# VHH binders against Flagellar brake protein YcgR (ycgR): the designs that were tried, part 4

Target 1, 263 residues: Flagellar brake protein YcgR (ycgR), of Thauera aminoaromatica (c4kar8)
Amino acid sequence: MAELSTPSPASPAPLDGGRGDELEKFTLRGARQILQLLQDLITHRGLITAHTGGGHSFMTAVLKVDEERGRVVLDPSPDPQANRRALAAPRLTCVTQLDGIRIQFPLVGLGEGQDKGRPALFAPLPAEMLRLQRREFYRLQVPLAHELSCLLKAEDLARKPVEVSARVIDIGAGGVAVVVPTGAAEFVIGGTLPACRLALPDGEPIELDLEVRNLNRQTQRNGTEQLRVGLRFAALPRAADTRIQRYIFKTERALNAKARGGL

## First folded at step 4 (VHH; framework vhh_7n9e_1)

Design b33 (from s54 with S103T S105D)
Fold by ESMFold2-Fast, scan of step 4:
Structure b33 (fold): chain B 263 residues (1-263), chain A 125 residues (1-125)
Amino acid sequence: as target 1 above (263 residues)
Amino acid sequence: DVQLVESGGGLVQAGGSLRLSCAASGFTFSSYAMYWGRQAPGKGREWVSGISGSGGSTAYASSVKGRFTISRDNAKNTLYLQMNNLKPEDTALYYCARDEGYTSDWYEDYYFDYWGQGTQVTVSS
């Protein structure tokens, strides 16, 4: 039999084949579309989570698109270890949001150097970018000024119940992403956190059962590590759904009005 | 830097039991949740079970709940999967994993990186 390629041990678990077909409809492969989307990320100074494998990521940003050399310039981490992991990785999976729309793209062949005298990471332009423009995939980036929090019911390293006030960084119809200081509590994907309390502006906190869907140790722009936790609403009462959707809608409208200036 | 080495697989008859082990190195084992996943021939990877760093919290796929038990020994940097009442449908290559985080800010689906070569479990009827 002919030689067969085996999957890399460092490759992430793939989405279901049926889901892959759905994602194809949201995949951008046109050079102009890719360049425009990267420029939009620069214009909005959008933060990018760059996954380097092994449950590690660091926060970066696209600083510049070098069209002549066909490459992107990324902001390196102040943590040298995060940069070493990135350079050693066979690929980076870059994840960000633009106006609540999830954007994901691979970078292969990462190198380091300088741009205008400052340390920088360089990679060839991606051949494809994923832009998930569907209602169920929409997530609002929560403005820092709103100070949205979720009180999580979890366990500490000694298996004792602990309550953790986590900052909500994004919110959608299906769940929230929160950040938790490393070591504050323990989580397991698939585990349920009962009776958590989501604090929205105006009104009493919403009591929710949350399911842990993902975990990532993220190196922040200042070099410190935080745990990023993706949480799905296990059961969302109609009244809670209405309040969450109202918050998302009002905040979107305010952000869109501000972005358009006097319009 | 991370290494995960699975062992304990084999051939067993339906209704039998096996205990899988995963020896971890290259990271602070007790600081990470650990997972078991599996892949049957011609099928995609399926999440099976997870355990928090301390071992205090566990989670299981509905297909194995009540039959499989995940555990860990942090002093030995070893993850275990006790598999009881095995069925032919449990036939697969079993992997242990640490959360990869490639899509970690997404609350839709589970994503794991399976770092080891796996250990084969074959259940005959």
Scores: ipSAE 0.348, ipTM 0.750, lowest interface PAE 2.7, mean pLDDT 81

Design b37 (from s54 with Y107F)
Fold by ESMFold2-Fast, scan of step 4:
Structure b37 (fold): chain B 263 residues (1-263), chain A 125 residues (1-125)
Amino acid sequence: as target 1 above (263 residues)
Amino acid sequence: DVQLVESGGGLVQAGGSLRLSCAASGFTFSSYAMYWGRQAPGKGREWVSGISGSGGSTAYASSVKGRFTISRDNAKNTLYLQMNNLKPEDTALYYCARDEGYSSSWFEDYYFDYWGQGTQVTVSS
C-alpha cells in the first residue's frame, strides 16, 4: 500500500489543472527569506498544524531556529502517539497563518531529542515555504467573541436529515471552514449541502449552498478529536457576497485597530 | 495498519462495464468517507467519486457522472465502483482512498490518504 505523498519541493507537481505552476510565484526558496519567515512565526507565537499523513495531525510551534546547526526546533505533542507518527512520517506538511496569509512548508528528516533539558523535535530548515498573498486565498480567522456559526443541513449516521450548528473558524471570499463534533453528521468531499444558513453578527442568516472541499480529523493538544470541514460557496448571490466581504473588511479593520491602539 | 486493496480491473472494449472492489482493513470503515481516484499514464491523479460513511451521500466527477456508481458494504468493509459505458479516456490505474483534507485552502484539490496499490483499467477502442 502506498500513501499519497506530499509533492517534492525540488519537483512540485500540479495539484489540479496546473495549480503547481500557479503556486510557484508564492514559493520562497531564499535562505534569508525562509529564516525571516520562521522568526516571524516565533515572534507571533503562531500555532502550526503539522500533518503527518493518514488523516493525522498535531498542533506544534516553532520554538527556535538554530542557524548554526541549520535546523528548526519544534514543540512536541503531549500525545506520544502523535510524536511517533510524526517521526515515522517521511514528511510533515506544516500549515499556519500570519495576518490571514496562509503559510505552508514541508519538514523532512524529523528527529527527537532535547533542547536545554526539555523534549523537542528537530528538523532541517525547509528548502521552501509557501506564502499565499492572493485575495482569493485570504482567510480571516474568526474571533471567538463573534460566535459565528453556520447551520448545516446534512445527514446523520442513520441517513436521517439533521441540522448541525457548526462553529466557523475561518472565512474568505470563497468559503468557510467549520468545526463539527465527530459523529454529528456525515460529509463527503464533492458533495453539496443545500440551504445552509451562515449567521453573521449584523443581520439575518445568509442562506447558501455549500460544497464540501476538504475534511480533516484533528487531535487537539488536549487530546480532543474534532472534524474540520472546508466548505466552498456554491453560486453566491451578489447581496450575500457583499455582506460577507463587508464582514471580513470590518473585522480586519477592528483587529488592526486593536493591534495598533490597544489589546 | 490501514490497508486498502483494489481489484476488478481488466481489459474491456469501449461501451463495456467493469465493477471495481476495494477491501479495507485496519480502521472503522463505516466512520470514513471513501473515494475512488484514477491516474492515467503521464497525468496527475484525478478524483472520480466519493461516498459518505453510511452510504447516504455520493459525489461524482462530471466526466463520469451518469456512467459510474459508487457504493459500499460496511458489513464487508468493501467499497465498489460500478463502471458502465466505458470510454477509452477512462483508461487509468484506479485507486481507493480514505479522506485526508485541509481546512486551509480552496485552491487545493482533493487530497486523500491511504491510496492502495491500484487496479488497472484499460478500455480499447
Scores: ipSAE 0.441, ipTM 0.798, lowest interface PAE 2.2, mean pLDDT 80

Design c02 (from s23 with W53S)
Fold by ESMFold2-Fast, scan of step 4:
Structure c02 (fold): chain B 263 residues (1-263), chain A 121 residues (1-121)
Amino acid sequence: as target 1 above (263 residues)
Amino acid sequence: DVQLVESGGGLVQAGGSLRLSCAASGFTFSSYAMYWGRQAPGKGREWVSGISSSGGSTAYASSVKGRFTISRDNAKNTLYLQMNNLKPEDTALYYCAAGEYDFWSGYYDYWGQGTQVTVSS
């Protein structure tokens, strides 16, 4: 939408405790998993934003993992004030991304010293790391030829019930993204759309409850505005989950076969 | 130029009430869903509540459901948050937001500078 613009990419921020119940399934607590993830951050040269509290943060990176001593070695900030704040902080909250996957972890007991004669920061290995796994957020881009739709039960601009047939543009284990014309219905992030109907090939529509997670305005080539709506499956029955997974598997298999056989 | 200006924060005793306002300009307010978020010292941003463009649909974080009420006045381009039965845990900078929201990062497409709410025990 032309009237609302994104001012700039947001700086990474720590996830809040209000989502802790949803985040537990993405929290790694195994020592080997933690070591492997930290090593992956090293190999991919992942930049980390370390939040020291009070609105302060600095950029760092994991230089190495010292398995024998059970600690990580971090690149100090070129800003001496940032390093002093970090050392004084009771806890650092570290936020980064690896291949589009959000990773967040705490560091407690930060110290300073030298690694191979160079200044370094040290901290014990974190007891937990949050990793929002890409596979759990995988989305199949729906082929246009499939004409997948989802009948949404929402409200229009006059607060009247409306049913909107929305085109499904991507689908995954956790939800779908759909597009609707701007003004066709009202959406609010966190809102629930009950008894929506997802139409898949080979069978009757699946009735399910959807929760609105994302809203993005898009302008089409003809000047028509569309709203992209990200929707999470709420309380998905096992039978529905199985059918959705079969569709995703069949479609990926067909697309992969076409790619392998095509020029 | 999109502007969101929050007001109505202050110091209040536990169990008390406050009403926050957000004055919006620079966009067609009545066409957009609006949101309240908060950030406590040393914590990340937390989504608090949302309201659809007409005001017909609302959503709330579990921590505030039943205590807070979001509303809007499209004729005045103003968003409200009625906060009842306030708890010390509600102490935070409260900001309103418009546009796209990244739920996992706690960042909005655009937000105001915020209004401070402090709840004493």
Scores: ipSAE 0.219, ipTM 0.688, lowest interface PAE 3.8, mean pLDDT 79

Design c03 (from c01 with Y108S)
Fold by ESMFold2-Fast, scan of step 4:
Structure c03 (fold): chain B 263 residues (1-263), chain A 121 residues (1-121)
Amino acid sequence: as target 1 above (263 residues)
Amino acid sequence: DVQLVESGGGLVQAGGSLRLSCAASGFTFSSYAMYWGRQAPGKGREWVSGISGSGGSTAYASSVKGRFTISRDNAKNTLYLQMNNLKPEDTALYYCAAGEYDFWSGYSDYWGQGTQVTVSS
């Protein structure tokens, strides 16, 4: 019997609806704006994760925008099966990031051919693109050395209260993503986890309410399953918000300094 | 092979009620949270409600809270949505979802084909 598929580990989660009213402010529909953003992705050589459905995705990039024919040209996958899945899909959901800003757009009517004698995929220009400039959507990948954890208060499969210490893998102004063993607790999107405790370096754990925003199952190399849980900060106190922002800023600066070889 | 089959939609007058069902197969139903989403004409997909694997926790979009009730029968591998006090704004294709879900996007690995709900004024 087939099991539900799991999205590729570390792939950006696609945005396709949910709170559509909240995303409308960030949706670009002007042809000029769409063309400019696609050209920016070309200029910055932005890598795109294209989700083809059924838990499948592949890495691509915009090679060029053909304004005259109203289409975008994409780099095909080196995996022929990924390209076949993409061509068979009724829709691709493309997710990328430019200077920390999350960008997402649909592609419909994908075809294949050649560009300058090289294999290429092409699709009509998207009618809309989502560009999330909001600080709450920025996520810092938490260094493993920081050993950030969040104690979650949830229920197990028998509806009994349980406390789960979860490793924090990313953090933003609006929330965290954590990893727990599959089966350690039950979660539901939109559910509230009250009085959880977020442990940051330098100080007491922060007590806060968390709302479950996404759930992704992942299979590790040893065969055990992990659940990645995206959590939104509900009713975040000012002092807690300040500490989280300081942590993000300091860690980002330290990582940038390390990458540039600075002191 | 995961299959989700919705039923129970139809035409109803404002203030009326409908009960939707989703028959699930091809996975261990009780181990997964289940969701109802909808897509109104000219709009993207929107999260409506969710229920944990055991049924112990539920969640609702603000637009439907107090009017809709999600439930499940794990012995029958069936998900339900009881919709009361329907409004013209509830007109949409309703579909159930299983597995991985992103709240902001409404994305899921598996969606059913949907059942149409039309609410006339």
Scores: ipSAE 0.329, ipTM 0.722, lowest interface PAE 2.9, mean pLDDT 81

Design c05 (from c01 with S105D)
Fold by ESMFold2-Fast, scan of step 4:
Structure c05 (fold): chain B 263 residues (1-263), chain A 121 residues (1-121)
Amino acid sequence: as target 1 above (263 residues)
Amino acid sequence: DVQLVESGGGLVQAGGSLRLSCAASGFTFSSYAMYWGRQAPGKGREWVSGISGSGGSTAYASSVKGRFTISRDNAKNTLYLQMNNLKPEDTALYYCAAGEYDFWDGYYDYWGQGTQVTVSS
């Protein structure tokens, strides 16, 4: 058989399941399935982190889906610089969560205009969306009141060892995401942070080796910059795994009870 | 505008060497980790190597460890990949990238056209 043409080398590669046959099971390619998932994000008022490259991102949401014209309408950032970066980017990588399920999709060809007299961003519908439904990919958003932290053993800008207490913003069976002040430490994807300490309620800190899996800089509304670091658990002991799972289940149950009871 | 421009690829015999360069502009280069990734015909994207902003920490895929060396020159806003003892399976389009990647995927984006490396057997 003849080989299908590849996208132009000048274009960013599309999001695809070719990063392992296992991810193909979680990749939605049907037009109806993609439209339904985007509508679900609207219905549930899902917040989307849109990554613009160079470590930058902004918070957005799908405002509407125009099926006839094959387009999505997105909420622009209140930060004009974030919008300029998005429009200049060859691609946005959009990441969100719906009921603990990670959803990821690309947007190419972003434009700006107005929707009902208000500023809006427009993009063609994505050709594919990744929906990770396995338990190991579930991420619990950590309530601020829990004050969950992880003491990271890392390296500073002068290549000296440092300890950084980082706030845990989400947690799953496979890892945590933390926030670190810009400049406090340096990270590289694939790098290992040995002997870090994860503080959970009701017990001693858990000592862990962590692998850096993602890095993202976020500019807050007040102009401050923070670094979000995704960290994978390496060689997690069973007792630690049980404690993490218990925390996740207990917290999710409490959040569900609050939502139903109006607490 | 963020721009990353790769260069230095070519055709080499197995066992040969190449040095790739990536010229960066539009962001504070020294403040970001930088990466090399590659895509071979008929295969998915593969992470190759990473380097921290100061250059103090590096990481490598098992398939290239000991053969490839990543480095950077922050004064010149340039990322490098020294490739030694090249194998036919190293044949791919090589991309550089800055600091933004998925937790489970490892990569969000590649910037620029890439540079083609072809290793003959």
Scores: ipSAE 0.347, ipTM 0.736, lowest interface PAE 2.4, mean pLDDT 81

Design c06 (from c01 with G99D)
Fold by ESMFold2-Fast, scan of step 4:
Structure c06 (fold): chain B 263 residues (1-263), chain A 121 residues (1-121)
Amino acid sequence: as target 1 above (263 residues)
Amino acid sequence: DVQLVESGGGLVQAGGSLRLSCAASGFTFSSYAMYWGRQAPGKGREWVSGISGSGGSTAYASSVKGRFTISRDNAKNTLYLQMNNLKPEDTALYYCAADEYDFWSGYYDYWGQGTQVTVSS
């Protein structure tokens, strides 16, 4: 059986079974944001795959948003059977892509009629829309219990080479964010840190090259300063990429299982 | 049997301090991240602070950062929360929790019964 993974932005398949609080940070519930996103789909003439259940789907598009009546107008399928399945379904799961970003939303209460003399489907505005950026922009917040660290090769304040163990606070397909102990090292945006070692809970540390992308100095209320460093994977062998992705997917799956079963 | 027992709550005036303790038993304490959460009257549960198994990493809700300090003593299987400059809005039932996952989830492996903190103006 295939490894369970998060669908890419290009995948037409819905995120089945719900993903609880894991996807909450990507979920839009503000009426203004929902309306704007629907308008963006209209402007870009985005094709939508509408899943009606039972393995059935059809291609549609948002023709307009009717704010006054609180509804969306959709292009019906040329297949009458697809339209009948859609009208009978308790909900549609709509999946599309905008500028490489996966968009997914539910529609309930589907009806049929006409818009300015042309056949149309209509449904109430969705209460929520998922906007999931490409895998490289998805960031897993690292659980405190995992105590992930990355051994960085950098320079100290005197410009001498130094090795710094930095705590990993988030991780994605494209990089990590770390917190560096105060006074331990200096970083230059665009600089490369060669042969760093990323420690995951299982197995040997991963050796990789990192590029400094951003720096944020934060003064804590106790008066101490910490440096948050955003690091991009400059080059990532397939084996390392696979292992990082497995860590992310396994951790997300575990978090979803906790969300379903625990207080 | 896993057990988490909170203590140290009470009635305190605004601007005062309290130190909460959580005594843990029935699991390998140092292998679990520990958390403090609270539930105010008429509100849902809110995360307050978290600390890694080793004590090397801590995190705080923005509402308490700079006023509260989380710590642990793995030799004594005890979690602490030092609360300074208390405000009326800190009034809540405070409970400790043990989890291997992100403290932002609100889904913990083990929960304590809680200790009441009341801050009067």
Scores: ipSAE 0.000, ipTM 0.225, lowest interface PAE 17.1, mean pLDDT 77

Design c07 (from c01 with F103Y)
Fold by ESMFold2-Fast, scan of step 4:
Structure c07 (fold): chain B 263 residues (1-263), chain A 121 residues (1-121)
Amino acid sequence: as target 1 above (263 residues)
Amino acid sequence: DVQLVESGGGLVQAGGSLRLSCAASGFTFSSYAMYWGRQAPGKGREWVSGISGSGGSTAYASSVKGRFTISRDNAKNTLYLQMNNLKPEDTALYYCAAGEYDYWSGYYDYWGQGTQVTVSS
């Protein structure tokens, strides 16, 4: 029998049972797989949201993989305070997407320096990377031209009901991610937003209940703060599921055709 | 620097009640949702409850809904958990947490050292 360890503040609390078991099969630990995935992020110029703790994050990108030194080179934030927070953090949690597939990895031991005369952040190669290759975790990046929105029913700081039109940034079989201005409404992880309305291009808004799964504060390039909210479909009627899947399929097909036709 | 200090745990008999407190400092308390989590011997960490910055929205794990009540006093920078009808299965280290939670990583930004709750049968 193994000794039970004293609970540590570093142990995360899961919201769903079975999360650890389900995610393990999507965790990459092979050095070659990790190097290839990082290289794919460079090739596709993938933007990464790096979470530094305390509700803080910044946008970065992998600039290169230095195999000789066993490290990744990251684009620093233009905000010096964000870089100081990152350097002080015991770890960064990096989140990105590649072709609609969520990719997540930790970085520990972050340092600052220069790469070819330009400011850069450095960290050892991650020992593991999560690549969520499951239908319910697949997310389509919503084209800006589609102007997809979701009307959220929430509460403000005075506990008054408010309706917030939020821009949908990604969508999948299991939910959506939206952005709202900070202060527009209050959210709590695990909370339910009833009777929200998801607007798709080809019909009436879909009425659905959403559960809050993720909350991330981000400072945008123009200096404004916004909140990214991850929302799970709490109960999805068959007709709504069919319309969402049809939108995803049609949009992905159009994006693939555009990518293949590009010269 | 962010600090979260839990108190109010102890030994209680099944069917009894306890009220936990969490004193928060080092951040703008009213701007953050706050959470209670727990870890029982031989089990992983479990989310118990959450409350929005204003206190207008709350959420509970199904195992505690109807028995536990989360609340906050923003003037005192204090989070509370009122626990009623306690069961032996509620025996755990209870900790408060602040900041953002990422569903995929299971990560909270900040949490305290916890306060022990032991429910005897």
Scores: ipSAE 0.430, ipTM 0.773, lowest interface PAE 2.2, mean pLDDT 81

Design c08 (from c01 with E100T)
Fold by ESMFold2-Fast, scan of step 4:
Parts: sequence; C-alpha cells; structure tokens
Structure c08 (fold): chain B 263 residues (1-263), chain A 121 residues (1-121)
Amino acid sequence: as target 1 above (263 residues)
Amino acid sequence: DVQLVESGGGLVQAGGSLRLSCAASGFTFSSYAMYWGRQAPGKGREWVSGISGSGGSTAYASSVKGRFTISRDNAKNTLYLQMNNLKPEDTALYYCAAGTYDFWSGYYDYWGQGTQVTVSS
C-alpha cells in the first residue's frame, strides 16, 4: 500500500482517525459473536499466524474455547524458541482466514500449561476481533494440490540477481502471498520486483510487476523458518486480471462442491 | 535485547537539511530490513522509508521521494536518513524500526524512542 498524493489542492484538515475509523465498522465486540467466530475457527481447523513482534511469528490453532474461565487454548509451536518469544511478547497479533475473510485479533497475557495432559498456550478471550468482509480484502487460500508458484526476480544478500520459485499460499484481486526459504533472497517493503511470472494451473505463466507489501518470518509446524512475502499486483493487465479472477472463482466453486459432496 | 537509538533531530528552517542516525544492537543487523517511520502531533505512525539488509533495495513514501535518502552501514550497525528540502509538513517524531512492517498491524514492537524534527516557517 503506497502513499498517494491528492492532485486537487487541499487545506490542512483535522485528522479523523484515518484507517482506524474505517476498520471500526468491521470490529466485533459482542461476546457471543467473538465466541461464535472462535468456534468457527476450531470447526474449520483454521490455521492462525501469531505475530510475536520484531518480524517473528509462528503457526498455531485454537484448540478450545473455555467460556467458564474466559480463555482460549492454543496449539504451541514445536519450536521452543517460538514459544518463548510468544510468552515474552506483551501481545500476540493473530491473523487467519475463514472462507476468504481475513480475521485478526489480539491476545494479551499469554501463559503456558497443560490441556488434557498435553502442552498448551492459554490467553484471555480477546475483547475484540476484526473481520474484514470486503471484496478487496478477500484472499483465496490456495490448495496445496494446485502447486501454484510465482517465479520472483529479486536480489540475494550479495546484491546479485536471483530467481526464486516461491509457493503461492493465498491469492486475491490485488495480490498474492508467497513463501520462500529464509535467506533465498532479500526483500524490502515498498520495493518492486519486475517481470515476475505467476504460474496458474491453466495456461502460460502470467508476467507481472509486483510490489512488496509485507514481510514475516514464520516458524513452521516442523520447526523450520520460512519468509512470507505479501505482494501487490502493479499495473495489472486486463487479460491477467481476468485469468486470476477465473482461477479464484473456479477454485472457490470446486472447494465448495467438495465441502457439500461426499459428506 | 533489541535496542534502537535515534539521534540527529532538531529545529531547522524550511528548505534546510538534517541527517538522522539509528544505532542498533541486540540482533544481526545485516539480516534485517530497516525502516524509518514518523508521527506528527495528533496523528498515527506513518511509514517513511525502508532499506533491505544488504542495502541493495530502498523504498520511500511518495511524500518524501526525491528529498530523503535512506542508507545503512552494516559494519557500524547504523541506519541513516538524509533529509533535504525540509518542509513544515515534515515536522514529526522520527522512529527507527527493525524487521517487519505489516500494513494491518503497523510496525511491531521494535521501535526506538524517536528523535524530534521541527521545521519552522
């Protein structure tokens, strides 16, 4: 998301809270709504990226909601270092998706213990959850079976050009999120990657210019670290936009059909 | 412990220049992208500029592009921001940040205390 200048002349105006005010209308504060959403994440086995600060995160899941004690039970990381970072953090920022809807919530006061004899992390129920039910925030979680990749043109630590085949983990109208091994290439938020190639299951790869929008070092379930890179489509050609939208639509319909069929 | 300490702020007249520095410790400096953010009175934190770990890639907010230059010295664990042709609108507390900037989360907890820049006239 780059800052844009308004071309029309404007007088200085009082700040109205900016983006925060817009997000307020997507913020859930009702206890029942929060409990229902957390239960939906359990039911659908929603994977959560928990950001611990300093560019670190780990993958977790809500294992249980303890309504009587007012807390959530989370799956700890297999990496002890990731768990130590989480416990030391003043807050976790939890980000997930449910049916393409971005869900984000804070957890404060994280502790560790046991649930049914197994290690677990505990936190008080969040007082609020953000549920971004807008088309522009929609991201399709890419099925692993599709093996979607994007060939990134970037630079390594020695400033030499490298090509990195990155796995696409989600895709939307405005961009993709990809994963790369840590150290494979360098990225900076706001930087541009020209002439990257997005490979969809149908047809030739799409050549696109991509802008780096976010970076996150994530500890995987197996303890290995990966870099997650959020990439925005720059100057998306109409033909490419159509192909991406068709892929999203077709994949979503196929996933919905699988959910209804054979159950 | 990660520590970021900014310096170089001050009072300057419009059209003037300042160079900010950020001394970093407690992490492998060259492995992290580094950022400058700012916060004007009564406003939230705003991203200003970023630089990759090697220094090979840089990025700037549209409001400062062409006037500000970000750089780093990995041997000294120091980040810099050269600010030229300063405007009253650049008046803000300038912060150094390490690691990830997520649009929805803002900068994470690795922020310095900041250095004040005041541009008069």
Scores: ipSAE 0.316, ipTM 0.727, lowest interface PAE 2.9, mean pLDDT 81

Design c09 (from c01 with G106D)
Fold by ESMFold2-Fast, scan of step 4:
Structure c09 (fold): chain B 263 residues (1-263), chain A 121 residues (1-121)
Amino acid sequence: as target 1 above (263 residues)
Amino acid sequence: DVQLVESGGGLVQAGGSLRLSCAASGFTFSSYAMYWGRQAPGKGREWVSGISGSGGSTAYASSVKGRFTISRDNAKNTLYLQMNNLKPEDTALYYCAAGEYDFWSDYYDYWGQGTQVTVSS
């Protein structure tokens, strides 16, 4: 599909620099594997971000897999505009996490109707699903209780420097995703935000340069829109990389302990 | 009725220059980041450059950085791409796009039909 940067000849780019043989290793094409993974998303009540193209997305979930009709049943957005965009889209790109592992799949031919008397969206079963198990593609969903933030240095509509405190919603070895209030600042895909400050629970904020990798207007389950900004670490000193990896590891262990009923 | 109309393509020799224009209508131009993309024969679509709504921020693919310059004139609802030191590898259909973008989709809210650029050696 789309590439935002070209890999260096001396250092082949990872997933965010291109598409190729690397993704094929993580692609599930077996009908049984696809059905099992969709059922796991239902069992774990996984929230799905459905991208409708043009930078729009909405929050959904798999409600049911209808094997007889070969389709999935999705939770519609409370925002009618988001549902209209989804129905008009030639393709949805669905992105979710299961146990910290990124899962991604396309849906084509979305329709609407009812499931047991309640509004629902329907689509044929996906022919393929990506399950990215490598650590470099892992994204930790940041617990709300951590109130993790990143102070972004950007520009407003008048080209004036502004600082925007953005909530970090996920974090990985290669970057963070943040939500920004609508209209707070201007972003451009591929642009660099210099000297941003990532606040982790332990120690001083980490100063780093961030590259904008994606922009999505996301309709949340309560019907409000926010801008989700995907940011890559442009250059990460060893000490900063170590602190970020420690935070991810420590938080993952704590979440696993809670899931098993531990304190 | 949203329209994006590209112009300025053509045949040029390696080392030459071209300036592409994209005339936009039907939406509030200054409220959208604008982009140039290209598709070479036998290849997928490639992001080339982007510019924020105000024009204060720009970005470029590594393959064109230092050779291409993106700019915009919000009073004229026009996007530009100045292409210098063109290489045969720059041969492609060039199209402008408006709206948001995501890593797994090269779909934009609005995009044009493109203008052909051919660079001979």
Scores: ipSAE 0.219, ipTM 0.682, lowest interface PAE 4.1, mean pLDDT 80

